# Designs tried in a protein design chat: VHH binders against Dermatopontin (DPT). Part 5

Target 1, 183 residues: Dermatopontin (DPT), of Sus scrofa (Pig) (p45846)
Amino acid sequence: QYGDYGYPYQQYHDYSDDGWVNLNRQGFSYQCPHGQVVVAVRSIFNKKEGSDRQWNYACMPTPQSLGEPSECWWEEINRAGMEWYQTCSNNGLVAGFQSRYFESVLDREWQFYCCRYSKRCPYSCWMTTEYPGHYGEEMDMISYNYDYYMRGATTTFSAVERDRQWKFIMCRMTDYDCEFANV

## First folded at step 20 (VHH; from v5 with R27F F30R)

Design w5
Fold by OpenDDE, look of step 20:
Structure w5 (fold): chain B 183 residues (1-183), chain A 122 residues (1-122)
Amino acid sequence: as target 1 above (183 residues)
Amino acid sequence: QLQLVESGGGLVQAGGSLRLSCTASGFTWRMGWFRQGPGKEREFVASISYTGGSTYYADSVKGRFTISRDNAKNTLYLQMNSLKSEDTAVYYCAARGYIWELPKSESGYDYWGKGTRVTVSS
């Protein structure tokens, strides 16, 4: 299950079979429970199975100070084979993922499920490091600062490696309603 | 940076039951329990995946102990039934901060609680 990349160091992993939202080459739709947002993403790459990845997501409740989500929606679909930048509209937070696999490009289309919390505004945003660190490698992103929320991601696709790297966009949210423009 | 805080330990008679809790300051993919008895090395007790769909138990506690977790509360539980004197130990909560590795090994976990003492009297 370990990615087929030409690095000398290989670490043994005892992968759990539960939690994976998809099989290779299959689409999936994952949503956090109501009032929760994505806080962790992990994935394993399989070169033999269409150069595809299995994905696992984890959610956590938003703090009470944010209140209940006002609305949730699916964002626009991003195209396979292309690099893209995507954030939740209307200052929403990522609360799920949807994806379809495309054999023709050995890549996936993606869609964010987003939830907005009143009129709260993001601030102090930053992008994570690349996940995975190398194409073909397992990725494991965990938000350890729980005052930060996933707003979106930027991702690159290698036509050579037939894999993607991700940077997740993490932001704090105001504890008051603000006048906000779509960021 | 993740903190784990155990609770629920105490004195119980053999054959009795006890429920341990561990509150985490944040999310982890896998959590588990270890224990260290008097004069013994720390040993694996149980582990549970994020979804709860994957659990492991030490042979010595199978059928008696049940591990569970409430992710909404970032809390890990260990229901201990039919307790024996040999179950006397300090019980430690452990958590994996990265992708799952050695499920029954201490090296598979990154964060540890301070432990809660369980004493089973004969």
Scores: ipSAE 0.720, ipTM 0.861, lowest interface PAE 0.8, mean pLDDT 90
Fold by ESMFold2, look of step 22:
Structure w5 (fold): chain B 183 residues (1-183), chain A 122 residues (1-122)
Amino acid sequence: as target 1 above (183 residues)
Amino acid sequence: QLQLVESGGGLVQAGGSLRLSCTASGFTWRMGWFRQGPGKEREFVASISYTGGSTYYADSVKGRFTISRDNAKNTLYLQMNSLKSEDTAVYYCAARGYIWELPKSESGYDYWGKGTRVTVSS
């Protein structure tokens, strides 16, 4: 189990009509199929059910010009109860999410599943607007351009709403090898 | 390739009700209704998220119109009650495309139906 050896994550099959990867308060581990990256994030908020969210992800193959992923890994854990900023190390692209709920803080810890694509480097990076736009709303983030890849995210937290807003970090990738190990 | 087809328009007396439908030929995330009255610019009416949990309404229709969707049927609805002559317009169904497509317009809706005409008479 990469990263955190506390409580084990549960792997879920689709338990909802809409393809949610988790039930409320359940841990989950989601990986895109090999050679694919996350291109959309959907989430609904349930205040009554412990102020938690159900998540759904969409993936797409990377273009052939990026080649095959050379390695994949789970990034360092972002602890529950904290606001944080993280990108995949080693110029990795986000290809999955892992999360566990903690009743002690009424919040989740998070990890990205990251895949490196040879010596390609991110560039022209930008940060999305807030998702959701207001605490408690549905999140339906979609990549604006097929040339942009998710590199990571940052979150902010509302103690009153017990919810998070996310901004996703989106970058293009070079079509040539570059010499930077991590941008 | 996504196609949106509206139906349910027609002639209705003021104070009456009408229900519009829009069938999508494929997957859609956020969907909405817009309208264009005679000699006016197209304006926002209402929108709804994929799960239906997030809805927005223009002030001019709030409390009178209800947006909903049935994802199993790929269908968006607009229930219009207490209709006024000012509601006379062509009503357009709109959607974001597949989740991997960028919006090409400032509204963020790149797929549009041909519209269905609603005429409210006194």
Scores: ipSAE 0.006, ipTM 0.191, lowest interface PAE 10.8, mean pLDDT 80

## First folded at step 22 (VHH; from w5 with W100S K104D)

Design y1
Fold by OpenDDE, look of step 24:
Structure y1 (fold): chain B 183 residues (1-183), chain A 122 residues (1-122)
Amino acid sequence: as target 1 above (183 residues)
Amino acid sequence: QLQLVESGGGLVQAGGSLRLSCTASGFTWRMGWFRQGPGKEREFVASISYTGGSTYYADSVKGRFTISRDNAKNTLYLQMNSLKSEDTAVYYCAARGYISELPDSESGYDYWGKGTRVTVSS
């Protein structure tokens, strides 16, 4: 079971197109509303449709203590077929995703949309378990500790399964401006 | 643990309107309303997906009730119009931590509020 739902209930899949940001083999660009960051990621895998995934994202407003985002930007692209580790620069928080599918490798490239909140600094960072738990499976990552924010992710690509597993980097943010521009 | 807090319940005359609110302490893929009238079992009222693109209603409330949500406020709403005496119940807010294909079943939800009482007088 992905995430902490509080109760050990069985999961029922929803295969509706509602909320999907992409079709298989198609690129997409998703951004949270202003002042919001990504708090949930859902995905389903389709082997027949190019070994590709459809994605859902959910956002929540940051607390007032963080204030308004001071700036937002797109990070550097992470190439298809490659494993990568990336956090938002300048202590930013993940506020969106952009992706393009590549038929030649049956994989996607990825780009984070990041927002910085003044000079707040991340601390007490940790890395989630792998999502999905196994290649080809549905993934559903939800942050239920709302004091933690997504700073980035690391991912592995299986050339055999033609799928990716993800670990998300979650951090607390200071309620004061720190002197470190990049942590 | 996700917390759900309902508000907006009260006494209203038949034919009147009432708007319920439910504030969630965090994110939910799906939210819904259930109700339990006197001497009745809890029953499904309405459900809404995260995007709001998917809504479900019990037949008994279709055309009269409207479910909506404001994700920026983590708030779920139930606009109840043309209220009837049979709408008298404790209304419960419910939430699912992940997407479920059972929007009209209690088993499709993991978190519940304490309820708010709606009384419709004849």
Scores: ipSAE 0.516, ipTM 0.780, lowest interface PAE 1.1, mean pLDDT 90
Fold by ESMFold2, look of step 25:
Structure y1 (fold): chain B 183 residues (1-183), chain A 122 residues (1-122)
Amino acid sequence: as target 1 above (183 residues)
Amino acid sequence: QLQLVESGGGLVQAGGSLRLSCTASGFTWRMGWFRQGPGKEREFVASISYTGGSTYYADSVKGRFTISRDNAKNTLYLQMNSLKSEDTAVYYCAARGYISELPDSESGYDYWGKGTRVTVSS
C-alpha cells in the first residue's frame, strides 16, 4: 500500500516474467542443475497474502577451473522464528534453497543445498548489504562478475513486519589445490 | 563490474541475414538489444527474460528478428533476417541489474555494451 506512493520500486516491475518457485506460504525446494551454483536471488513480498515472500533463483555453471562438484548435500535446518547465521560446511557453495512456512510461528525454516568443490577453498569473503534494504521491499541480489560464490547467509527477523532481511556471504575460490578442509 | 561485448556486426545486402552475439562477464536477468541509426535516437529492438519465457520486440522488427540467449555461455543473440536499409544502426546489448522498469524501456537497463555496427546496403 504505502509502497505505491514514492516507494523506491516502480509499479511496472518486470519481476514475474520468469515465474516464482513458490506461492505465498507454500514450501519449496530449489536445486541448481548439476555443476551450477546460485548466482541470483529474487523475491517479492506481499503483506496482504500472508506476509510472506515468493522467491526465484538463478544458477550458472562454475568455471571449468573449479571442476566438478565432489559431493552435494542439504545443510542443517535453520528453524523458523530464529535469527541465524550459516555457511555451507566443508567449503561448500550454495547451489539451492529449501523452505517451509509454519503458520504456528508465522515464519519459515530454511536449508541450503551445498556442493563441495573438493580441491578449492573460499577466500576474500564478504557480506552483502541487507536484502531487501527495507522490510517489505523487493529484493534482487546478483553476483555480477561470477568471481564470487555464495557460501551462506545471515538473516534478521522482524516480528512486526513478519519479514526478514538477508546478508549473503560471498567468497572467491582458489584456483589451486588448497590445504584446508573447511574455512 | 558487469561487461557486455557485442560481435557479429558488418555489411550485408538488403534481404540478407546477420546474427549478433553479446557475451556477458556475469549473470543478468533480462537482456535486450537496442539500436541507434544515423542521426536518430536510440530505440528498443528486443528483450528476453532469463528463462526465455518472456520476449518483447519492437513493431519494426517483429517477425524478422529473433532474440535468444544461452545462459550456460552468458551469451545473448539476435538473429536478424530479411534485413532492410532501415535496420542500419549501431546495435547495443543491454542488461538489467535490478527488479525493474518495463522490458522495452531504455531506463530499465543498467549495463550497456559499446555496440556493433550493422550496415544494410540497398
Scores: ipSAE 0.315, ipTM 0.607, lowest interface PAE 3.1, mean pLDDT 84
Fold by OpenDDE, look of step 25:
Order: sequence, then C-alpha cells, then structure tokens
Structure y1 (fold): chain B 183 residues (1-183), chain A 122 residues (1-122)
Amino acid sequence: as target 1 above (183 residues)
Amino acid sequence: QLQLVESGGGLVQAGGSLRLSCTASGFTWRMGWFRQGPGKEREFVASISYTGGSTYYADSVKGRFTISRDNAKNTLYLQMNSLKSEDTAVYYCAARGYISELPDSESGYDYWGKGTRVTVSS
C-alpha cells in the first residue's frame, strides 16, 4: 500500500551520463523493476551546489526461490537534518528510494520503497561500514553477495559538513515462510 | 573477484555480423568492450552505463557496433555489423565496480575477461 507523504510520483530519469537519478537540489523517486531489489548505491557530493549529492541506484532480480513480491509500499519519511534508523516494515526489502532536498538545512529527507516476499523472514543481519568513508567523499556501496538483501539503513548527519554517512542493513531471508507475526 | 566470461567469437566473412556476449558473476556500474588485434595494442571499443543511458564508441566502430546490456541477466552484448578485416582481434569484456570517469580508458575498469577471438576474413 502506498501512503501520501507529499511526494508526487515521478518516473526515473537519467540526468547524467552515469545515470544519476537527480540533479543537485532536486528531488527524485527511484524504483527497481518489478521483482528486483537495490544492490548498489552510488553518490557524489557537491559542496557548491548546496552541499548536496547526486544519487545512482542499481537493482538485481531476487532469486526464483524467493518468489514474486507479494506487496510493495513506501515507508515513513526520514526527516532532513536528523539522524535516523529505518528498516522496511513487514520484513520487506529495499526496492527504491525517494528523496527531497531542503535548502534550509542543506540536507535531504528520505523514503524507502519496500517489497515483501511472502512470509519470508530476515536473519543474520549486519550493518555495513560507513558510506562514504568520510564526509564529502564519493560513495559506492555494492553488495556482491546475493544471499544478502538490503533491509534498510542508518545515517548520521554532520551539521558542519552538511553531509550524511550511511550504513546499510543487510540480511539473509529464509527459504520458507516463517511465522510472520512473531518475527 | 568478479568474473567476466566472453562468448560468441568466431570466424566471419567481411560484411557479416557477429554478436558477442559477456556474462558477469555480479553487478557492475559500467561495462565495456576492448579489443587487441594482431601486433596491436589493446584499444577501446565501446562502453555502456548501468542504465544504458550512456553509451560510448570508438570512432572506428561507430555506426557498425552496438553495445547493450541486460542487467537482469548480468550480461553485456556487442552487436557487430558490417565487419571488416580490421575488426579482427581478441575482444575483451571489461567492467567497473566503482565510480569511474574514464569510460574509454583501461584504467577505468577493474575486471577483465579472458577474451573471445573474432576473425574477419576478406
């Protein structure tokens, strides 16, 4: 189910030769193709352009054993200027991103697009290292282990650098339906 | 340790067509083709971004070759039409797993296949 969080639905567009989903200071909405989840996140920082970042995402199909997504939705908004931690509800996997830039804080708010696959449950979860390694740097997070899926992320925001560092939450998913309500 | 495996090479007559494939063991932001002819240095052929929104070709192959990719299959393609004897070479698949601004340079790629031989007879 889709909530109304004040974001208009926008189709993905390439704004650069590298497939950036946004221009600096502009909002964007990115969704993986059906049956795919996010496996890579790339970003470049521009201090002169409002201390903002351009973003690029990549998706991969989930394995056949996981089946078709049973439901997809937009998660709650993570507010600009604040540090946050969020995972997809209902054991969902990250299948997209939506973001809006706020000039007042020189930061972005964020929203996950999540997809659930039957009643599969996450396990063996871990958090990645920080991306980027340092504020202002380019970031390039790629998951090469297809047994792990992005469930969410946590971020820190520097009011001095006006940039964010990300840690992505990666989990395995059961190959059976678990007791969904007990997870 | 991303693996790239090329296929589709072979013998073809001048003016003919051939389609190369490269299967990657994982995701990459950019993929490309290079080739090395007899007695020549390896040269850039074509590159493509993840979305396919950006393609780049060597002048020598523009209008004849088409690079494409199927991300769902982790496969890169090179459709080669109007082949010439000068196109005879070992064709290498290349991939970049990180940000790179050098799509037409070997330094812009981190992973390489073993190559597939293309021979164009006159």
Scores: ipSAE 0.498, ipTM 0.769, lowest interface PAE 1.2, mean pLDDT 90
Fold by ESMFold2, look of step 22:
Structure y1 (fold): chain B 183 residues (1-183), chain A 122 residues (1-122)
Amino acid sequence: as target 1 above (183 residues)
Amino acid sequence: QLQLVESGGGLVQAGGSLRLSCTASGFTWRMGWFRQGPGKEREFVASISYTGGSTYYADSVKGRFTISRDNAKNTLYLQMNSLKSEDTAVYYCAARGYISELPDSESGYDYWGKGTRVTVSS
């Protein structure tokens, strides 16, 4: 139990009960079903497997007051080897993640899958604490309150640990028609 | 705070069937059912992962009970068939709030419903 981190033949743990969407060093693409947004992110760090992470995600339908998503797209890529800050353009909400691994830099590039809800604007935004709390730790971000939606993230990088901490940007969405653009 | 609300309990003849439901107010990974019979400690019945790919059953209910969930409605179900007098209990819905490796233990679950009573008559 206390010996789980860093061992060369570590088995998958049932942290989400459903395993992981990717193997170490593997690219992946994860999209929520139509009308759903990401509400949970899990990850485990594998130092001896390319200083990489395995990921899992979960989705929930948006409330009926948001209506139907009008457009969904893959946001601009965030290149490997950089710290970055990105939100979905055009007031979009995060509904998926896509990533490729590069052994030359022991790092990943990232894209959000974003969905727009017409005439709804984000407000009362905040950033989560760091995920993981410390480099190399397991990550388990859960949005328990359906009133907040993931808009994007910012990352910081440790060259020593070869790992990233994430802060997710969470906002409420208006339940009335909104012409104000907050991009 | 996550809320869990059970429904579907009642009086059923032995050999009969009953379907329990539990609606959650928010997202959870693993969900489960526990039960507490008269004068007994609460015991594990069944649990199911978010995708449904991992299920656990107590030996006493295997083959008779089926756990399922509808994630779009955030609802957990327990289909109980071939009911026995020994199945008489208050049934509790439970949800995991944090990472845990305990799919069949009370300590692996952080949120609990108030329970629904099931009485199986001879």
Scores: ipSAE 0.339, ipTM 0.634, lowest interface PAE 2.9, mean pLDDT 85

## First folded at step 24 (VHH)

Design a4
Fold by ESMFold2, look of step 24:
Structure a4 (fold): chain B 183 residues (1-183), chain A 123 residues (1-123)
Amino acid sequence: as target 1 above (183 residues)
Amino acid sequence: QLQLVESGGGLVQAGGSLRLSCTASGFTWRMGWFRQGPGKEREFVASISYTGGSTYYADSVKGRFTISRDNAKNTLYLQMNSLKSEDTAVYYCAARGYITSELPDSESGYDYWGKGTRVTVSS
């Protein structure tokens, strides 16, 4: 059992259950195990210690219908201090996150770890609501529909709040080879 | 919507062992076991985080029961050893599907529930 009591301020919750991949302002690199993709993203905001977030992630194996990943890579960097929109290139699925904090801009840069599943193509894509719903709140995005896979995200940065809101891009993947090299 | 299906219940002699399983239709962060004995309120048995790094047990089962989880199969387990007549109950699988301030042993912190599997311990 880990320190479940001793939360004198109810606004400070450890919703990770398994801790966090990073300390405040620490850079990190998280990859799912081989053959797995990100299915959950959890984060808590700490305004008192530099207004940064601690993160955690969860992964699950892809179903047999997707086959095995044919290649994986770190996608192009998304610069700190900017809002951005990115999906994995080459019809890849998000299988990890990498981030570094920059004191000079009081924000983080981001990269996705992406894996391509042979000639499978995304379709029926949609975008989640904002996570967190309001700046400074905890974030707990879980994919409850296991026909959908994370393809990427869009995010906005507030210099005043020193925080970001995220929307994740979720798509189905074909269970057959498709003619499109990139969708 | 997340579905939980328990299995592995049955009749067992005191001192014996059973292994319960719960198959989830998808991912969840924390999962747990609760039980309800005859004429009693449902009570906490054990819970486990996604990685298994955070586990909790009711005092009445510590050292005898082991909770574990196979995330690749979306399956939660309860290994029950040294069973006693007081362990006779319907055992329920539970899962968290939302962010909460509830403690891991609090029933109100779980919003997905199975229908239960019956365990009867005979003397």
Scores: ipSAE 0.380, ipTM 0.682, lowest interface PAE 2.8, mean pLDDT 85
Fold by OpenDDE, look of step 25:
Structure a4 (fold): chain B 183 residues (1-183), chain A 123 residues (1-123)
Amino acid sequence: as target 1 above (183 residues)
Amino acid sequence: QLQLVESGGGLVQAGGSLRLSCTASGFTWRMGWFRQGPGKEREFVASISYTGGSTYYADSVKGRFTISRDNAKNTLYLQMNSLKSEDTAVYYCAARGYITSELPDSESGYDYWGKGTRVTVSS
């Protein structure tokens, strides 16, 4: 299962020292270059600007052992104002993000861009700690172990703080095709 | 920990060109070059953001040096043109892996450092 992003988005590149994919209150779409997956997520919170966040992403090439991505797609949308858990379908890896800001809830909806590598299967999955550590703080998640790939995330939303905390789901991938069901 | 390995240093005549490379063993948000000449303190040379959209140069190298990066190869470059004897130094690759409020021309803005590559410009 995967969804279609049917509403407009914007891509903003901040040419400051830290580039951002969005301005506050604006939607964005970010995709890794072909054959790359997301390995880092940065964000800063702005209470005055609608309790919104600016986001930045970093990608790295997947190992040659995984081969080329066989398919990429946009996953189902995770709605604003709600807590959610999602992993890429078909054992895909996160290779991008789309998001739209909703003024009514002072929150964003989220959509993963996922890429599948043949029929490789995830194993030894774990969830990161909360990012940010506290609501309102900057978040900076970096995967320094390239044996692990981002499969998805779970988030909590505070209606009081009007911010989200993220835990990213990280998994190893088999170096062979398997017949495991979606994890 | 992240490892940075510089290469491309060597002897070059004044007015010549040289291209340095730095390979990182992992992800970096910010990368930069510093240099330390004989009897001098280490000084900032250039910095580049992850996207490459933001570059910062020391006044002494503006118009002559160009910093760039290839994230697919985890490699940082420094194209040095119109080299001068004053450019003689050990050039160090530096990187920051996470958000910082430090300025890009400050050593404190970087967490990882290479061992350096020597550039000698002869008159």
Scores: ipSAE 0.015, ipTM 0.333, lowest interface PAE 7.7, mean pLDDT 87
Fold by ESMFold2, look of step 26:
Structure a4 (fold): chain B 183 residues (1-183), chain A 123 residues (1-123)
Amino acid sequence: as target 1 above (183 residues)
Amino acid sequence: QLQLVESGGGLVQAGGSLRLSCTASGFTWRMGWFRQGPGKEREFVASISYTGGSTYYADSVKGRFTISRDNAKNTLYLQMNSLKSEDTAVYYCAARGYITSELPDSESGYDYWGKGTRVTVSS
């Protein structure tokens, strides 16, 4: 005597602008176009769908003064089930994300796609506030035109909510060549 | 913080065309155009998602107006063709900064607004 299995879960999609890069529980790999970096992170939580999140990202070109990226790579993996702090090596800027979901732990592993911009170095770094502000809420992080670039992130975890809060590490980049390989 | 600056308004004869521009000072998700005619309430005209894959138009402008955006220039456009006297209004650029439950045609769902550009369509 049970009801219709045809219930569509599109409530947030009807209000989301461009949808999501992944379905719940789906792995994904997202890269900005060449010469662009991540400037926005959007996410929505669904407790009933594996206590997981759907994600979306936006990219913008770096200024001409920063030049073209000299190399890009996938950074070291951040394992599911762990809290972590990670920045791109070699003074890289975040230009993408990839992630796989693990049903056994109801959590994801993460990697940054990182691009190095010649001999420019990060400085005046700071961490954002928590995204989302409270566990289970939508995430809507935007990097405005303050000349800051995403270098990485740190996370904390709630065992009760089975969700993560993120802080993104944001830095300025020098307008001159510097000698440091990684700072 | 985010600023939206419209341009391209002016006087045009009925049947003519204009292209409005709106330059944003930084990244924006969904953007749209609203307008307020003489003695009327502000009304929705068109909106477009960041990727351009989702567009909405008011029935009164479908087939005549085209919304587009150039994300590399942080610029939103409205190409207005076959203009009518009823299109006379101040046109406002608007942008979403946050996830909302509001529909794409609801002005309550837009967080940032320009000061407007005036379009006058003469008979």
Scores: ipSAE 0.248, ipTM 0.607, lowest interface PAE 4.0, mean pLDDT 85
Fold by OpenDDE, look of step 26:
Structure a4 (fold): chain B 183 residues (1-183), chain A 123 residues (1-123)
Amino acid sequence: as target 1 above (183 residues)
Amino acid sequence: QLQLVESGGGLVQAGGSLRLSCTASGFTWRMGWFRQGPGKEREFVASISYTGGSTYYADSVKGRFTISRDNAKNTLYLQMNSLKSEDTAVYYCAARGYITSELPDSESGYDYWGKGTRVTVSS
């Protein structure tokens, strides 16, 4: 379900007024504070800098009804140049991102950081629209409904535009423990 | 959709201090303060990024005002020290929930605005 990869860790830094976690062509590792999950993703594209993106994330505390996270882990790596679909294992919620840039394909690989909250179960899941709306555009996904949590994402890569579009998988979570298969 | 509510305004003597607050009804990426004095156009005061790692100030308030935010409370603050009569104005809270190329000191860089709180500095 998830692996332990020798993924290089890079501390979060503010590289712009918007608090980007990376410079172009550089890897990064971002984790929400304990008990928080990702609720917003921002990105800007730079064609001249290797058709790469800078990223920024926002986190919010989970409600008391979910309790404390019982465990957190890094999911499997999604390779650069490839399209992929992934949700956090064990009904986990996305609480961070790792990424490395690959010059050979002008793309990034990605890895989710996931946190599970006891045996809470996802329901009423849906996928967002495409982010960015068009290749090369700024990306700005914000979950304004705090009842929904990011469980994962699906993404496509354009070899022509050398950019990715994302759809995020958003779900509600039960306020009770249940036996439920992974979504 | 997003609601911004300012508070903390009032009358203060020159040289005094005042702390403004702005509560947002939801998530915001960037927040800032603007002000409009009597007979003047609205002007930029200060701006702060989501993480708080980036702040921007108007030259007229630099060194005297401090902008900060508490994301857990969805609240923006403006600590105003060494107040001057020229600081008399209605202070507006502003917020942005998107990425833009607009500078943080531009009104066009913000989508949401509060109704303002009045600050009066007497000599």
Scores: ipSAE 0.030, ipTM 0.425, lowest interface PAE 5.2, mean pLDDT 88

